# Designs tried in a protein design chat: VHH binders against Phosphopantothenate--cysteine ligase 2. Part 28

Target 1, 323 residues: Phosphopantothenate--cysteine ligase 2, of Oryza sativa subsp. japonica (Rice) (q0j7n5)
Amino acid sequence: MAADPTTGGGEAESFFRAAPPLRDQDRVAGDLADFVARHSGSGGGGRLAGVVCVTSGGTTVPLEQRCVRYIDNFSSGQRGAASTEYFLKAGYAVIFIYRRGSKQPYCRFLPEDSFLDLFELGEESDIQVPESHAAVVKTAIRNYRKAIDEGLLLKLPFTTIFEYLQLLQMVGTAMNCLGRQGMFYLAAAVSDFYVPWESMAKHKIESASGPLNMQLNQVPKMLFILRKQWAPSAFCVSFKLETDPDILLQKAEAALRKYGMNVVVANELANYKDVVVMVTSNGRTTVRRPSKEDDVEEQLIDLLVEMHSEHIMQLNQDVHKLT
Below, E stands for the ipSAE of ESMFold2; O stands for the ipSAE of OpenDDE; V2 stands for 0.75 times the mean of E and O plus 0.25 times the DockQ between their complexes.

## First folded at step 8 (VHH; framework vhh_lunsekimig_d3)

Design k6 (from z4 with L34M; at its last look DockQ between E and O 0.54; V2 from the best seeds 0.00; counts 0 for: pae E 10.6 > 2)
Fold by ESMFold2, look of step 8:
Structure k6 (fold): chain B 323 residues (1-323), chain A 119 residues (1-119)
Amino acid sequence: as target 1 above (323 residues)
Amino acid sequence: EVQLVESGGGVVQPGGSLRLSCAASGFTFDRYVMYWYRQAAGIERELIASIYREKSTKYVDSVKGRFTISRDNSENTMYLQMNSLRAEDTGLYYCATPYWTEGKYEDYWGQGTLVTVSS
């Protein structure tokens, strides 16, 4: 019988083969190996709530190898940052893959353009925080330092689609050993198209003077690869955002089946801060924040943690029979 | 090529001590977490200790307080000081590291060094 050496996954292999290498790959690989080892349950013996990979912010698509111009798939990172805070509160260790400059856990109040407005010079030129911000900054520092110092938060920055997908591959394969204790919470706004690296080199030479023409290829179906190859036992959550509410739930249900997600969180662009719908194979659950001063992510994370706990217990039920 | 070579195993009385070494080559040693595993006859290998950098150590409860993992990054060598040895510590001891290659992490293993605790 003849073997088929090519599959739909060949596009993913081609993507990674052609991508510029992730800068500082060895440090990232080491940090990931250590983080996963610290939270795998072996060596400690204690109860583990879980380990979650949260992706946050939006990718860029570089248009040149010496990149001056790019296509930006914008996301503030609010959902990912808020959700990370709630996962940490729920006892999870978090790997936070984030767009450089996007909102950060415990720092969602930070001004986008006015970092120095958080500080002033005091007596004898001491650096101080104005009294109007002192309480919120102190709380943010305390919570952030606790998460870092207790080894519960690992932050991995990206800017480009190439960096994002390489980081996702590394984290996905690193978390495979966690089995059902791993969760993926894929809230990043990921580009659907990219410029192949070789095409950028050719277009830059040809377009030094005159119109710019370039080839955009579809980004490989990496959610499928994550779900089927890198971390098949993990609990996977993805997001579906639509402007058209008439097709939103249909698209979310299709994504659930297509990628084998455990949950697809559906929301409309117009009200995504107020309400989301969690779509599972067993039905739908609507989550609505109580007021505009609350985060919809608080209740969303509570429910996801419950669902993940049940996911973990499916294997552990078999183990209970032995003891 | 990644290579890990254990040494220092032997026969010791209960309550005795041994020091195992793991010489590493072929990768950026100081960047990677290192592990000690042990394997008793008929049982799967079990992780017993890990070290990241020179000071981030972890132990399984059964060896905590008796075993000390350490490393010398300038010599590319990891150690396991085993004190107050018990009969249940008998087994084949492996050093290991998860190394990133070809789109995944692979565990790289030494050949193992035998520790026998016998009276």
Scores: ipSAE 0.005, ipTM 0.388, lowest interface PAE 10.6, mean pLDDT 81
Fold by OpenDDE, look of step 8:
Structure k6 (fold): chain B 323 residues (1-323), chain A 119 residues (1-119)
Amino acid sequence: as target 1 above (323 residues)
Amino acid sequence: EVQLVESGGGVVQPGGSLRLSCAASGFTFDRYVMYWYRQAAGIERELIASIYREKSTKYVDSVKGRFTISRDNSENTMYLQMNSLRAEDTGLYYCATPYWTEGKYEDYWGQGTLVTVSS
């Protein structure tokens, strides 16, 4: 039974109505509106290739309103972080929706667990970077500062499925005015199931009462709403990750049709860093990293940028036909 | 509740100057982009100037070099300094900002202030 597209909108509205409000919503909304407005209209002579929303990391599903326990849809955020760097390099402005604690752009080569190893105290108690790390650190700082100072990178953090979907709604709606110049690169690992907020235990669930029986509801299909309502003209890329390679491509193709995506990137958990398959209406393209020192995301983003350029050009042809 | 209140309009001679103000409340002013619009009689409302949170600005060609948009975040107030006014600058001037409400962005407007340039 083809899910009635009309029922999907109602479910989404109910979800947002019932969800806890986004922390600092007004600030986030302002920052986002400002960012989009700054990068709007640059299509004629400007250096900007477009605006892309990159989502990164995994969502948590709280089991309690005052959350102690949650279900984690784990993702390191490596894909999103790397991709953000390459989009910036390609001349995009980036809205980076990311899981708190996940990988950050330009930090992929820095030690996470031994951050202090990047620093030494000199004789005069000055902070120094060891020579062995100096080049990497300098490059990271340079690139990051450039992106920030030029206003090309907006970072929006999330933790829960509620926060993620609220941010996606805000960004989708805000980017609608960009039309075909807008892109969504949805690399976040999003939970398929959740505990509704209104039915969620307020406090820590006690173990003394016996076994825990909990029903999880299916998360509304927000990708469909993004494509049909929030940003219908935007170029949309989603990811499908499977542990079973035998069903991966079939699921990717199904997702492409079901949600009306421009591209679905299919990944196997076992080798997602080495190889991905781009699935489009025109077919399949396998992308492999050339070496272990290279990022598969570099080639992937190059291809996507080309596709997006074509997507933008189609609009110009339609406008000229109407005049 | 978001509120925008324009003031400073009046009657001036060609070549004269006016300074408009927009007092903002009900939102985090320093985070939002702000706009000046104007509407002449019988003409659609037009965007004439924008100021972003970092205080960078954009202008339409017709007002470049004559008008200056600015903001004071400490006072939650935006300004439009208008110099070398022309008859074609006559109209209602509106302050606006996009605001997130009920799952969408909408433009919020003030009541407007009338600027009349007449000899």
Scores: ipSAE 0.872, ipTM 0.952, lowest interface PAE 0.5, mean pLDDT 92
ESMFold2 (binder alone), look of step 8: mean pLDDT 81; pTM 0.802

Design k7 (from z4 with K58R; at its last look DockQ between E and O 0.85; V2 from the best seeds 0.75)
Fold by ESMFold2, look of step 8:
Structure k7 (fold): chain B 323 residues (1-323), chain A 119 residues (1-119)
Amino acid sequence: as target 1 above (323 residues)
Amino acid sequence: EVQLVESGGGVVQPGGSLRLSCAASGFTFDRYVLYWYRQAAGIERELIASIYREKSTRYVDSVKGRFTISRDNSENTMYLQMNSLRAEDTGLYYCATPYWTEGKYEDYWGQGTLVTVSS
């Protein structure tokens, strides 16, 4: 059952009203207000290419209020973490909304399942990084510290669908003042269904009761609300991932029209690291990484930055026409 | 409840100085950007100075070099030191912050403090 794009507002409001409170909301709101103000035209200095909200990783749907079990929409966060690095390199300030434990900018090289592989004990038990990794680790630390210390990267963690959507609302409304200089890069794997907080079991669900019967409600389609209410002038990028290539581009084109996205990045599950297709109202552009040692995100971000620059200049053209 | 209370306004001769204070409560003061705005008669409020949580500052050209914004996070108070005052600096001075409530950000304001620079 497809929802009318224009009816999501009431369901979104009821979702937020019923959701558990966002932890540390006032502190998060302050950090975000400060970050956006620093990069807005009225309070900003220097020339910034833009401000982008990158969403990354996958949401969980808790099954109990005192949660032991949950449904996970898994994503490693590779796309969002790599893209954040390239946006920062391109001169953007980045708000990174990410799943706790997912891949992080500048840390994508970390060994599978073992952080300690990056460290060794030297003479007299000194802690050091093996020579084989020293240059990479040094560069990662330098780039990360620069981004944080210059106020170019704000990281906002989530685990649940409730936290994710509450953060997206806060960021979406905060970025409205940026107008066309704002971008949304919505790469997170967001749950389609959730258990409403008030209908959720308080304690651990026991397995001995036979078939589990729970009511799952549709998560509100926040892309409508983002485009319509929160940040209508922003440059919006969403993602479509499918296992069936025959329907992938059809669904990407449908999403472009339905939600009013500027770009829908289409990829097939089998090769999403190698190739993506950027779907716009002007057509399709295929982006391929040169080799397996490269990130497809490098060229993808270069193209998005160029398109976003044109989006910003369209504002200048429209203002000129009115004057 | 968020409250911002300005004080320190008054009448001063051209070339004189005033220091404005903004006492804040009801929010995590040290995390928020803070603003001073000025409103002359018949004109919309104009942002004149900003101070960020790490204490960097921004000014409009008309006050740069003459006004200094500062903050004391231990006292939840922001200041505006105004030197070399001119007649065109006359107006109501407001402190403000962008605050999150009811699903959106909106600027919250104090009541304002009047600064009159008369010859």
Scores: ipSAE 0.703, ipTM 0.894, lowest interface PAE 1.0, mean pLDDT 86
Fold by OpenDDE, look of step 8:
Structure k7 (fold): chain B 323 residues (1-323), chain A 119 residues (1-119)
Amino acid sequence: as target 1 above (323 residues)
Amino acid sequence: EVQLVESGGGVVQPGGSLRLSCAASGFTFDRYVLYWYRQAAGIERELIASIYREKSTRYVDSVKGRFTISRDNSENTMYLQMNSLRAEDTGLYYCATPYWTEGKYEDYWGQGTLVTVSS
């Protein structure tokens, strides 16, 4: 039974009403409104290719309101971090919605567990970067600082499925005014199931009571709402990850039709760094990294930027037909 | 509750100057973009200036070089310095900000302040 698209809106509203409020919502809302306003109206003379929302990392599903235990949709955030760098390089402003603790743009080549190894104390107790790391660190700092100082990167952190979806709603709604110049690159691993907040245990669930029986509800399909209500003119890219290669492309095609995506990027867990398949209404395109030293995201983003450019141009043709 | 209150309007001769103020409350002032609009009689409301959180500014061509938008985050107040006023600058001036409420962004407005440029 095809889920009645009209029922999807009600479920989403109920979800947001029942969800805990986003921490610092007003601050986030202000930052977002400022960011979008800054990058709006860059008519024909501006260097900006567009605004893209990149989502990255995985969502958690709390089992308690005072959360000690959760179900994790694991993602390192590698895809989102790399892609953000390439979008910035391509001339986009980026809203980066990311899981706390996941990989960050321009930090992919820095040690995570041995951060202190990047630094040495000199004879005068000055902090120094070893020569072996100096080039990488310098490049990272330069690129990051440029993005921040030029106002091209806004970072919005999340942890839970509730936070993620609230941020997505805010960003979708805020970007609506950009029309076709807006893009969504939804690379986050989003939980399909969750514990409703109102039914969630307030405190840590005790083990002494015996086995834990818990029912999880399906997360409302917010991608549909994004495409139909929040930002209907935006170019939308989603990801499908499967462990079984035999069902991957079929599921990607189904998702394309069901949610009205412009592109669904299909990838296998076993080789997602090496190869991805872009699924569109026009067909399938396989993207492979040229070498182990290269990012598959570079070629992927190049193709997406081209597609987005075409998407923007279609608007100009429609406006000229009305005049 | 978000509140915006404009003040500083009045009657001035052509070539004169006025300074408008917008006092804001009920939101994190230093994080939001702020706008000045004006509405002349029989004409639609028009955006004339904007100021972002980092104090970068934008102006419509008709007011460039004459008007200056600024903000004092410590006082939660936005200003519009208007110099070399012209008859065509006559109208109601409004300050505005987009605000997130009930799952959407909406512009919040003050009551406006009247500026009359007449000889």
Scores: ipSAE 0.736, ipTM 0.903, lowest interface PAE 0.6, mean pLDDT 91
ESMFold2 (binder alone), look of step 8: mean pLDDT 80; pTM 0.791

Design k8 (from z4 with K55R; at its last look DockQ between E and O 0.83; V2 from the best seeds 0.79)
Fold by ESMFold2, look of step 8:
Structure k8 (fold): chain B 323 residues (1-323), chain A 119 residues (1-119)
Amino acid sequence: as target 1 above (323 residues)
Amino acid sequence: EVQLVESGGGVVQPGGSLRLSCAASGFTFDRYVLYWYRQAAGIERELIASIYRERSTKYVDSVKGRFTISRDNSENTMYLQMNSLRAEDTGLYYCATPYWTEGKYEDYWGQGTLVTVSS
């Protein structure tokens, strides 16, 4: 090993030392340790194809400690929520790290602004679901309850870059014991820059004072640390989104090499629901949904599960060659 | 800070029973998976039983049917009921939990309680 992480003052160590503490950290750490332990080391008839950490939605960079204003890396969370549903269907246990208020697994059909439209008052003030929504709501409840009650889905919320990276560190280190059975599916839109907590204004920044000048630090390259230190044997998938299709695949291929990713999924903003390109060391694979009624994530997840299965079996093949 | 204290060990004849206790403090006990390990002389520690927050359990084959792990979240205490003890069960028994500290998970251990099974 090149350097001792506990003695080095690296940018990652400095970031975590200065970050505001994660709320309910001990409870979250307990829930995570329990979840990972439950899905590791199982013998015999394993229905579990693997354990995946899905990140979803976008981070904020707060501008005040009592935050009113923030810089947002917006993402609806659609990719992560849909993918989580398909990973669960494929027999994975899922750790879902998500932006508060983003799309949720099994709830993608729900109206954002019209929550009460899902309910009506019936006879004698009974609360009911209108006939027009009854079948969809029933299916969503059943699937969600099954995932939670069978201990297959752990949901960990974030809003800020500080929360996100602390959760990613916790999950990354916890999943190390899973070895090749672990997958990271890093679909969240993560900030590249942040305001250091101790440099941050405490209260709302007033707009009448003219132009705002701030010093932003680069967020540490946590993907590199995840690949090298926290979970080096895991199967890692990252995403590249661009508005310019002419440079998208070049950037995806560069990211694959730079971070040692197993797969980089390339997306265009204009058609990201219709088509993605999976970039691997073996080349490119285009995935298209058959129709607008389908999810591109269905085939994408099927292919990733197959690639992950092959990744898991590499150790078995190496052992076999030694005999 | 975090404390795990085992008790209940002792000397017992083959076929006998013992009940071990693990008193815990300093963390959110009801959220964590809890373990019993044992260590015979000259051998690495072996995980023998696990209990999860929803009270499901796992056992290594050598103790299945003879040992029962349980937890009392109101008293922050975990137990190991050991029945039909054998000479090979002799060893130092530890309770443990994977605990988050300083950017990583590490198993935190008690001091252990000695179980001796002999004629």
Scores: ipSAE 0.682, ipTM 0.888, lowest interface PAE 1.1, mean pLDDT 86
Fold by OpenDDE, look of step 8:
Structure k8 (fold): chain B 323 residues (1-323), chain A 119 residues (1-119)
Amino acid sequence: as target 1 above (323 residues)
Amino acid sequence: EVQLVESGGGVVQPGGSLRLSCAASGFTFDRYVLYWYRQAAGIERELIASIYRERSTKYVDSVKGRFTISRDNSENTMYLQMNSLRAEDTGLYYCATPYWTEGKYEDYWGQGTLVTVSS
């Protein structure tokens, strides 16, 4: 039974009403509104290719309101971090919605667990970067600082499924004014199931009571709402990850039709760094990284930027037909 | 509750100057973009100036070089310095900001302040 699209809106509203409020909502809302306003109207003469929302990392599902335990949809955030760098390079402004603790743009080549190994104390107690790391660190700092100083990168952190979906709603709604110049690159691993907040245990669930029986509800399909209500003119890219290669493409095609995505990127868990398949209404395109030193995201983003450019141009033709 | 209160309007001769103020409350002022709009009689409301969080500004061509938008975050107040006023600048001036409420962004407005440029 095809879920009645009309029922999807009600479920989403109920979800947001019942969800805990986003921490620092007013600040986040202000930052986002400022960012979008700053990059709006740059149509004809501006160097800006567009505004893209990149989501990255995985969501947690709390089992308690005062959360000690959660279910994790694990994602390192590698895809989102790399893609953000390439979008910035391509001339986009980026809203980066990311899991706290996940990989960050321009930090992919820096040691995570041995951060202090990047630094040495000189004879005068000055902090120095070893020569072996100097080039990488300099490049990272330069690129990051440029993005920030030019106002091209806004970072919005999340942890829980509630935070993620609230941020997505805010960003979707805010970007609506950009029309076809807006893009969504939804690379986050989003939980399919969750514990409703109102039914969630307030405190740590005790083990002394015996086995834990818990029912999880399905997360409302917010991608549909994004495409139909929040930002209907935006170019939308989603990801499908499967462990079983035999069902991957079929599921990607189904998702394309069901949610009205422009592109669904299909990838297998076993080789997602090496190869992805772009699924569109026109067919399938396989993208492979040229070498182990290269990012598959570079080629992927190049193709998506081209597609987005075409998407923007279609608007200009429609306006000229009306005039 | 978000509140915006405009002041400083009045009657001025052509070539004269006025300074408008917008006092804001109920939101994190220093994080939001702020706008000045004006509405002349029989004409639709028009955006004339914007000031962003980092204090960068944007103006419509008709007011460039004559009007200056600024903000004081410590006082939660936005200003519009208007110089070399013209008859066509006559209208009701509004300050505005987009605000997130009930799952959407909406522009919040003050009551406006009247500027009349007449000889």
Scores: ipSAE 0.866, ipTM 0.950, lowest interface PAE 0.5, mean pLDDT 92
ESMFold2 (binder alone), look of step 8: mean pLDDT 80; pTM 0.787

## First folded at step 10 (VHH; framework vhh_lunsekimig_d3)

Design m1 (from k4 with G103S; at its last look DockQ between E and O 0.91; V2 from the best seeds 0.82)
Fold by OpenDDE, look of step 10:
Structure m1 (fold): chain B 323 residues (1-323), chain A 119 residues (1-119)
Amino acid sequence: as target 1 above (323 residues)
Amino acid sequence: EVQLVESGGGVVQPGGSLRLSCAASGFTFDRYVLYWYRQAAGIERELIASIYREKSTKYVDSVKGRFTISRDNSENTMYLQMNSLRAEDTGLYYCATPYWTGSKYEDYWGQGTLVTVSS
């Protein structure tokens, strides 16, 4: 029984109404509007291939309003971070929705826990980078600064499922004006279940009272809403991760049909860095990392960019048929 | 509440100059893109200039080299310096910004200021 699309909209609206407000909402909204506006209309002679929203990392589900404890849907953010770099390289502007503390673009090769090891004090107490790290650090800074200074990268952080979905709504709605030039690359690990804010304990749940019994509700199917309401013309890519390879492709195909995705990238937890399968209406394409020194995301993004280009071109044909 | 208030319109001869102002309130001014629109009699409203957060600007071809959009974030005010005015520049001038209402972006507008270029 196809879930009544009308019920999905109501559930989503209820979710957003009940959710805690996004911190600095007005600032975020302004930054996003500015970003999208700057990159709108560049379909003329400009170098911009499009605008892509990349989501990265995992969401938390708070167990308390004053959160001490949460359920984590863990993701390192490696996929999103790497993919952002390749989208930028391909000439896209990127809106990067990311989990705080997850992997960042151009930081993948830098020490995570030993940041200070990248620096030393010179004779005049100047901050220096050891020669052994200078090349890597220089490259990272150059690429990152270029993306930021040229206004090609907007970073939007989240922690909770509430924040993530509010940001996705905002970005989806903002990007609607871009039509087919917009892309969504949804690589975040999003919680399937959550504790409604209204039913959530206000303070830390005490263990002295005995066992904890808690009901989790299903998160509304926001991908469907993104495709049908927020950004209907955008090219949409989602990810399916499974631990069981036997069900992975079937689930990916089901997700493609259910949510109306252009592409579902299927990957196994055991080898997601080495191999992925692109699932489309036309079939399956396996993408393999050529070597351990390479990123599977490079080839994946190349293919997606080509597909997106075709997606954009179809619009031009439809407009010409209507005239 | 978001508010935009245009001022500075008036009657000017061809080749003359005017400076329009848009006073803004109710949102984080320095973070938002701002627009100038104009509407001539019997014609649809048209976007003529944009200024972004970093103060980069865009213009339509008809006003390039003659009009300058600018912003003062300390005063929450946007400006449009109009030089070498032509009869075809006659119209109502509006400032606008996209604003997040909690569920979608909507364009907010001022009441407009009238610019008349006549001999």
Scores: ipSAE 0.891, ipTM 0.960, lowest interface PAE 0.4, mean pLDDT 92
Fold by ESMFold2, look of step 10:
Structure m1 (fold): chain B 323 residues (1-323), chain A 119 residues (1-119)
Amino acid sequence: as target 1 above (323 residues)
Amino acid sequence: EVQLVESGGGVVQPGGSLRLSCAASGFTFDRYVLYWYRQAAGIERELIASIYREKSTKYVDSVKGRFTISRDNSENTMYLQMNSLRAEDTGLYYCATPYWTGSKYEDYWGQGTLVTVSS
């Protein structure tokens, strides 16, 4: 008789034991506990509400403990930042787990290398925003400050795979109390492999010494752990990105079944800003932006919010079936 | 190590007042939501008041208007001002905070302080 294998439990414990401590862990744990507690019991009835954890940007794998070099899973963070804006507009509270330096909600219009272009010296050396940018900057400030000041946006930065997974564990377990009102929107580009912390060189590896041999361990399958242990009732959305369109949808459907996701968003690398395919147990839904001036995330988030609302209501339906 | 120490419990007449204190240490106090729970004999602990890092508050209906939760971040202390006490308020009062164990959140409680409302 076939047994139900526990594929990630022991590997996850080993990963976290081997990971360096999360910087500022106590403050992060406090901020997160406070945020989740504040929004517990929200949603339902006539008020559109939920709490979503959005992950954004890409992880690094350090090669040294005092890291100079690393392996990077690059992502600009555009998907996560844009989606966070649309979730906030839809009345969600958002926990934004993001790669340091990646795109930020309400700041997606900013050039990466042009910070000083936002400012000019005015009369008597006053610092001001050029008129050409004033409306956009003013709107960004207003929206951002509102989200922060109303306690609707919590930002948790990472750089390494260790930080990312420690934050995801913390958020996943914190959000368990939200039940079906919690959503995970896992858009970060997460490394598949890592160098165990204790096996790293303490200082920079000398590159002139010939071939480098390193053993990379597989990162535990955290989507499975999230779905099975940390937040089993939450609405979970993951992303599948492929360069080969011939296998993309099959891989997305496989991921849906393997991890028990509610939605897998399938992307091609070549056109991911223009079109995505939502893969669910009910089939496939293609989402396209109307023009290059629009965000594909607008309609994507609208659909996810609707599906999440239905997910929340399923408890009422299950109770009715029992009676 | 996280520590929460309640004090200020005692015996009081119906209609009377008490002020409970919760002295905290071992964590970044100003970042955490803090709770008061109470436990009457024979029943489970119930959450009665919460105070968030920005000092907003929530209360269960049975204590609204009678109890006031507050915090002093400079002294790492939370308070519960209990007015218009009733016999039903008798019980053991715990302060609590969510604690990150390294793998999950669990509530951490102190030992509790006893409040008895009787004639």
Scores: ipSAE 0.691, ipTM 0.892, lowest interface PAE 1.0, mean pLDDT 85
ESMFold2 (binder alone), look of step 10: mean pLDDT 81; pTM 0.791

